# Designs tried in a protein design chat: VH-VL binders against b7kms5. Part 57

Target 1, 80 residues: b7kms5
Amino acid sequence: DTFETVRNTIRIESEVDESLRQLCHEERITKETWLEAAYLYLCEKPEELAQVIQLAQERLSQRKAIADYKRAKTMQERFL

## First folded at step 22 (VH-VL)

Design b_17
Fold by OpenDDE, last read:
Structure b_17 (fold): chain C 80 residues (1-80), chain A 124 residues (1-124), chain B 107 residues (1-107)
Amino acid sequence: as target 1 above (80 residues)
Amino acid sequence: QVTLVESGGGVVQPGRSLRLSCAFSGFSLSTRGVAVGWIRQAPGKGLEWVALIYWDDDKRYSPALKSRFTISRDNSKNTLYLQMNSLRAEDTAVYFCAHRVYSFEKWTSWFDYWGQGTTVTVSS
Amino acid sequence: DIQMTQSPSFLSASVGDRVSITCKASQDIKSYLNWYQQKPGKAPKLLIYAASTLQSGVPDRFSGSGSGTDFTLTISSLQPEDFATYYCQQLNHWPLTFGQGTKLEIK
């Protein structure tokens, strides 16, 4: 077996990122290895994975709502 | 070759307690990713999920039964248990234990092997 | 809880017939659905998992389809040993829930 990594860019909500960073520091792990471990752990519990997916979908919906609001506000200000 | 054999069923009065056992072979509940569950079937009725226990001793319960039922295991004996307290008439059923497997590729799980069940009858 | 509703609850058919059983979920459960077969006095037997994947050892006359809320189990040519009760099961939400069952009887 070979060990290879894939580069990716992710954006995390600031408070969540800070909390996760602090946890990783205290536990002497990285956000990368934490994400890998968390995903693999959840794959072993697909019943729980389904719950996490639902939460993720809700968070995505919230992000979209915020983005839409910001766009609408910008447009409003432009035409005042 | 996975096998599961339930035992401990019988006739009990309401309010009493009963502990069911499920002896299994062909797998270990200490193996990462393994899970085993209890599913019951009232006479002439359908299947009802009761509880699930994972290899790491994490447990899930039917909300309706959580306060009265406890799932546990003894890895040294390859045995699953279901402690049932404050039994009611509606708990009358055949109780099955079932082996749960999962797929990394499909992110899903299923019960691939079932025992033949043990009968619990709650009556005054 | 997620309600799983099978239709029909009872089905009469003859050997050689093509039969279909439907399972409807009260919410979107993606493809997280399994099908089981149970004969009288016996333990349930897994037929299909992940909505459409045939379990090893199960005859290919059995097939599953669907996603979201609507699912179907199909037996292309009914055999004598196929007369039994069939159950669908979801795992997208706690608690795990089963359909009420479909009893397939000889016509």
Scores: ipSAE 0.676, ipTM 0.901, lowest interface PAE 0.7, mean pLDDT 95
Fold by ESMFold2, fold request of step 23:
Structure b_17 (fold): chain C 80 residues (1-80), chain A 124 residues (1-124), chain B 107 residues (1-107)
Amino acid sequence: as target 1 above (80 residues)
Amino acid sequence: QVTLVESGGGVVQPGRSLRLSCAFSGFSLSTRGVAVGWIRQAPGKGLEWVALIYWDDDKRYSPALKSRFTISRDNSKNTLYLQMNSLRAEDTAVYFCAHRVYSFEKWTSWFDYWGQGTTVTVSS
Amino acid sequence: DIQMTQSPSFLSASVGDRVSITCKASQDIKSYLNWYQQKPGKAPKLLIYAASTLQSGVPDRFSGSGSGTDFTLTISSLQPEDFATYYCQQLNHWPLTFGQGTKLEIK
């Protein structure tokens, strides 16, 4: 009757979310179905999936670098 | 039974054009998930990837060849083509067509069926 | 472009020897590496995909290992029919690239 789903939350940069939201609205789909379709489509093209993974790794690295920078500035305190 | 048969090779002068064909049997080029392409081998040399085309007509090319070579297909004839323009001596090679299969479980792919190749010689 | 460098380029060995061929990628390709065998006058045949997974119908004397940039194809006990040229191929980056080949001759 119904397919099983999992519920989760994800954090997306606002500019990317706005663009994706507009695309999904124009195409009359949801972000969830877009994500599922994109993954399944890329699994049939592993050579292209590899490129998406590299971009994802670059974005993850950038997020970690920003977080590390902010922590380093916070750690300048001395407790005496 | 999967078979791949290349044709259209020959001797041509530099600057001329040539179109290679590859006839497939045992599966349809339009089947979802199918990808096919061209790989070449210069005399006494190794393998060089040329181009790949997917079932949905998405295409990828070797950057050095993209301006001169066009991959295409005719689904009604189940045939893959390579149009080669502005041929150079360095294009002299055996050209193989190949079928690419993917693994969902391993997130990877490989070339599982190859033709026997057709020879292109570019010589003045 | 990812340069795939095989070593050695030429290898001569006796039946029964354990033989290893290496393939080094100029950048990290994770485990997205295939090994092919090509006999004279024939098209290549897949031996191993995903760096270490043996293709169906390939003898178990063939094995693959490695990840990242350094990969090895091993033949545990060389047979006369293993006379061929061996190529590695990566698919992590466009364009797809092959190593220059390792020609294996049986003494």
Scores: ipSAE 0.617, ipTM 0.883, lowest interface PAE 1.4, mean pLDDT 92
Fold by OpenDDE, fold request of step 23:
Structure b_17 (fold): chain C 80 residues (1-80), chain A 124 residues (1-124), chain B 107 residues (1-107)
Amino acid sequence: as target 1 above (80 residues)
Amino acid sequence: QVTLVESGGGVVQPGRSLRLSCAFSGFSLSTRGVAVGWIRQAPGKGLEWVALIYWDDDKRYSPALKSRFTISRDNSKNTLYLQMNSLRAEDTAVYFCAHRVYSFEKWTSWFDYWGQGTTVTVSS
Amino acid sequence: DIQMTQSPSFLSASVGDRVSITCKASQDIKSYLNWYQQKPGKAPKLLIYAASTLQSGVPDRFSGSGSGTDFTLTISSLQPEDFATYYCQQLNHWPLTFGQGTKLEIK
């Protein structure tokens, strides 16, 4: 195994990020290594991974809905 | 190779308890990623998932059976257990234990090895 | 729960025939579907996992296809040892569930 890393831009909902930040601080780990570990752990439990994927899809839908709302609002303001 | 051998089956009256054992070899339930489950089959019927236990002692149950059945393990003996309480006639079945494997590449799991099963008969 | 419905429940065929067994899920289970074979008085045997991946040691006359809600197990040329009961199984949702089974008999 190698530990070569790839740069990623990850945007996390602010409340989740704060909670995760606090956890990582207390446990002396990083959000990066937590993400890696969490993914690998879930891969070992694909039955649970399936549940997490469903939750992730729901969160994505929420993000899209918010984005659409903001765009619509911006457009409305532009023409008023 | 992986082998699983169930035991502990028998004839029991309704309301009684019974503990099944599954002795396995070729793998360890202490190994990360390993899981083992119970699946039962009523006479002349299909397969019904009962419970699953992961290497980290995390457990999952059929909702219909969770209140009466308990899955557990003894790693030192390479043995899986199924404690069955308050047995009912409908619990009559062949009980299989099965080795569960997973794939990082496919993000899925399957039961690749099964025991021959042990028969539980609940009757008055 | 996710219901897995196999069709047909009973199938009669002859050696050499091409046979197909279908499995329908009540919800989208993506490709998280396994196929098992069981002979009377024996333990189930894994044939296919991830909907279409053939388990090592299983003859290549067996194949699986499908995704979402509709899946198919195909035996390209039926052999005498293939007469058995077949089950599909999903793992996308708790609890894990199996189809009711398809008994493949000699015509």
Scores: ipSAE 0.688, ipTM 0.903, lowest interface PAE 0.6, mean pLDDT 95
Fold by ESMFold2, fold request of step 23:
Structure b_17 (fold): chain C 80 residues (1-80), chain A 124 residues (1-124), chain B 107 residues (1-107)
Amino acid sequence: as target 1 above (80 residues)
Amino acid sequence: QVTLVESGGGVVQPGRSLRLSCAFSGFSLSTRGVAVGWIRQAPGKGLEWVALIYWDDDKRYSPALKSRFTISRDNSKNTLYLQMNSLRAEDTAVYFCAHRVYSFEKWTSWFDYWGQGTTVTVSS
Amino acid sequence: DIQMTQSPSFLSASVGDRVSITCKASQDIKSYLNWYQQKPGKAPKLLIYAASTLQSGVPDRFSGSGSGTDFTLTISSLQPEDFATYYCQQLNHWPLTFGQGTKLEIK
């Protein structure tokens, strides 16, 4: 019967976080309750969950590409 | 005791329209997590998914049919519809309505209850 | 669209035989694959979901395996009631798609 929670730190792209924070503020919810609700909602639509996973994979790839670019640019600037 | 009953099939000429209905009993179309849809089977052929509608009115269509077919529901009558416009010979098939169930544990779904189908024949 | 290709299209076998039907997806669908059985004049019936999970009430002579693009339905000892057409179906991509079917007949 005991309610259990875990604590995690996540990093969200700043533009997305700003938008999500505004939504949560307007709706008087927290980011964690939004995340829980979104996950549970999508579990009732596995066909759409699959699409969200594909979008998540695309964003992960984008994040990696940006990180690689920034590392390459920093190394280029150090060359001189 | 879930029951799905299709109706509205018939013989129509190409270019005409037809509306199929599916009456449900044993569950409500508005119940959270419910999804229902249409699957068709041309004579001697395999199964082809047509459309799906969720309890919150979110909808998905086969891309080949989206411009001509509309899925909808009337929650007060617990009835699913398929409006078929600009019918073509290749639309000739048995049309099944079906209830889709999901598995939270497996992150997947399947069609668990099916009607017996209603036949649409498009010919001149 | 994801093409689901079943092999063989027709299979002739005797009661008691062990048979396998394969399903190949044109792209990775992970384990988001279902198997259905359809008898003439009837609607399909689910046998297996999530590639390998047997549906409640389905005899354990049916089993499913595979992931990614290659999947197999196996019937370990055919019974008279198993002669039917079998379809795989994927749900990893819109639109939902079915295989062309495998008709299992009495030899």
Scores: ipSAE 0.551, ipTM 0.865, lowest interface PAE 1.6, mean pLDDT 92
Fold by OpenDDE, fold request of step 23:
Structure b_17 (fold): chain C 80 residues (1-80), chain A 124 residues (1-124), chain B 107 residues (1-107)
Amino acid sequence: as target 1 above (80 residues)
Amino acid sequence: QVTLVESGGGVVQPGRSLRLSCAFSGFSLSTRGVAVGWIRQAPGKGLEWVALIYWDDDKRYSPALKSRFTISRDNSKNTLYLQMNSLRAEDTAVYFCAHRVYSFEKWTSWFDYWGQGTTVTVSS
Amino acid sequence: DIQMTQSPSFLSASVGDRVSITCKASQDIKSYLNWYQQKPGKAPKLLIYAASTLQSGVPDRFSGSGSGTDFTLTISSLQPEDFATYYCQQLNHWPLTFGQGTKLEIK
């Protein structure tokens, strides 16, 4: 392993981020190391990884739906 | 070389219990990433997954069998167990244990080595 | 549950033939599909994992293809020792499930 890192812009839903932040604080870890560890752990259990992927897809769909709604609303407001 | 040898099979009456063993070598269930599972095969039928145990003692079961079957391990003996309770006629099968491996790059797993199986017959 | 359906259930062929066995998943399982060979009274043997990766020690006459819901195991030139029952399996979704099997018999 190396100490080289890659910068990422990650946007997390506020409530999830807060919960994760609190957990990381209590466990004296970082969100970054938690993400790394979680991913590696799941890679060791591809059977579980599949479930997480499904959940992630659902969350993505929700984000898109919200975004679409906001865009539609904004457009509506422009023409009113 | 990975080897798995099942034992403990036999003829039992319905409602009885039986514990199967799987002695394995060539790997350790204490090694991170390792998993071992039970797969059964009824006479003349196909393969049916029963249970899986991970190196961290995490367990997964077939939903149909979860209430009656328990997978466990003894790392000191390199042995996998399947405790089968309340046995039914439909539990009659050859029971295989199999070594499960995974790929970090492919995000998938497979059973690369299987034992020869032990036969369980549930009959009145 | 993810249902795995193999086709055909029975296949008759001759030595030297090229044969293909298909496996259809009820849901998209990406490339998370394994193929096993089983001879009567013997343990299953892994042939292919991740849909198309040949297990070490398996003859290269065996090959796997497909992704999503449709998969194929191909034996380019049947050998006498290849007459057996073949199973596909998905191992990335609980519960793990197998196809019903394809028995390859001598014609």
Scores: ipSAE 0.665, ipTM 0.896, lowest interface PAE 0.7, mean pLDDT 95
Fold by ESMFold2, last read:
Structure b_17 (fold): chain C 80 residues (1-80), chain A 124 residues (1-124), chain B 107 residues (1-107)
Amino acid sequence: as target 1 above (80 residues)
Amino acid sequence: QVTLVESGGGVVQPGRSLRLSCAFSGFSLSTRGVAVGWIRQAPGKGLEWVALIYWDDDKRYSPALKSRFTISRDNSKNTLYLQMNSLRAEDTAVYFCAHRVYSFEKWTSWFDYWGQGTTVTVSS
Amino acid sequence: DIQMTQSPSFLSASVGDRVSITCKASQDIKSYLNWYQQKPGKAPKLLIYAASTLQSGVPDRFSGSGSGTDFTLTISSLQPEDFATYYCQQLNHWPLTFGQGTKLEIK
């Protein structure tokens, strides 16, 4: 009938966002339609989707490590 | 310095099998984003893409060749292979291995490093 | 499969001439087109990627233009080392496909 949409806030590394934004501009699509298409494409190729998940996990771990470092540094500075 | 060296070509009878090798130096086949593949050229003819393998071992084939040809790699030897079964006269060609590079900024790719080729002749 | 048709198949020209080779795709391939040069007995060499971007180390007398289905490789002033066969190649659709080639000969 009518597809429903969900509105979310996401944080993307500046370098990645700049590249993705430029690609979407050149292809005359939106970031959200690109994200939807990429997911749907990968769902039809589970072996490729597994690789994307591995990359996402690595990036998530890196972001967690940076956040943990910053948090620990801030706590140290507040009590010194 | 990036180098690609093919080997394993020769003269074979129709219906037989042959395995081509390509030794790579100057980069690792296991590096993320790397893809390598085979392109062939029949005598007096143009270029024809055969197959591509990615750093994560995913593979793509020319549909016309998929049933008879298998691409593979051995990361420990930094070597690419092409197994060619049920060879036909039409498979007679120079076979090039090539390194596919890509542009993050342009979202595209090309074959930038090529070997000098190995010749396969299928003759009855 | 996307068919890539080059015109002309053969071209005779003199050193110093300006030459254009065209490549027509059977479907829209946007700007996902490469040009290669191949000399006899040698592997192909990339000249142009993304339809118009010159590869490093390639002389600036080479240029590429076009998008969609119609593409052109231009050599502004032929040099003796430019006599070769030229191929376009698309990468917008699987399988990857090449044009049939354009042989550029000395007049």
Scores: ipSAE 0.020, ipTM 0.678, lowest interface PAE 5.2, mean pLDDT 88

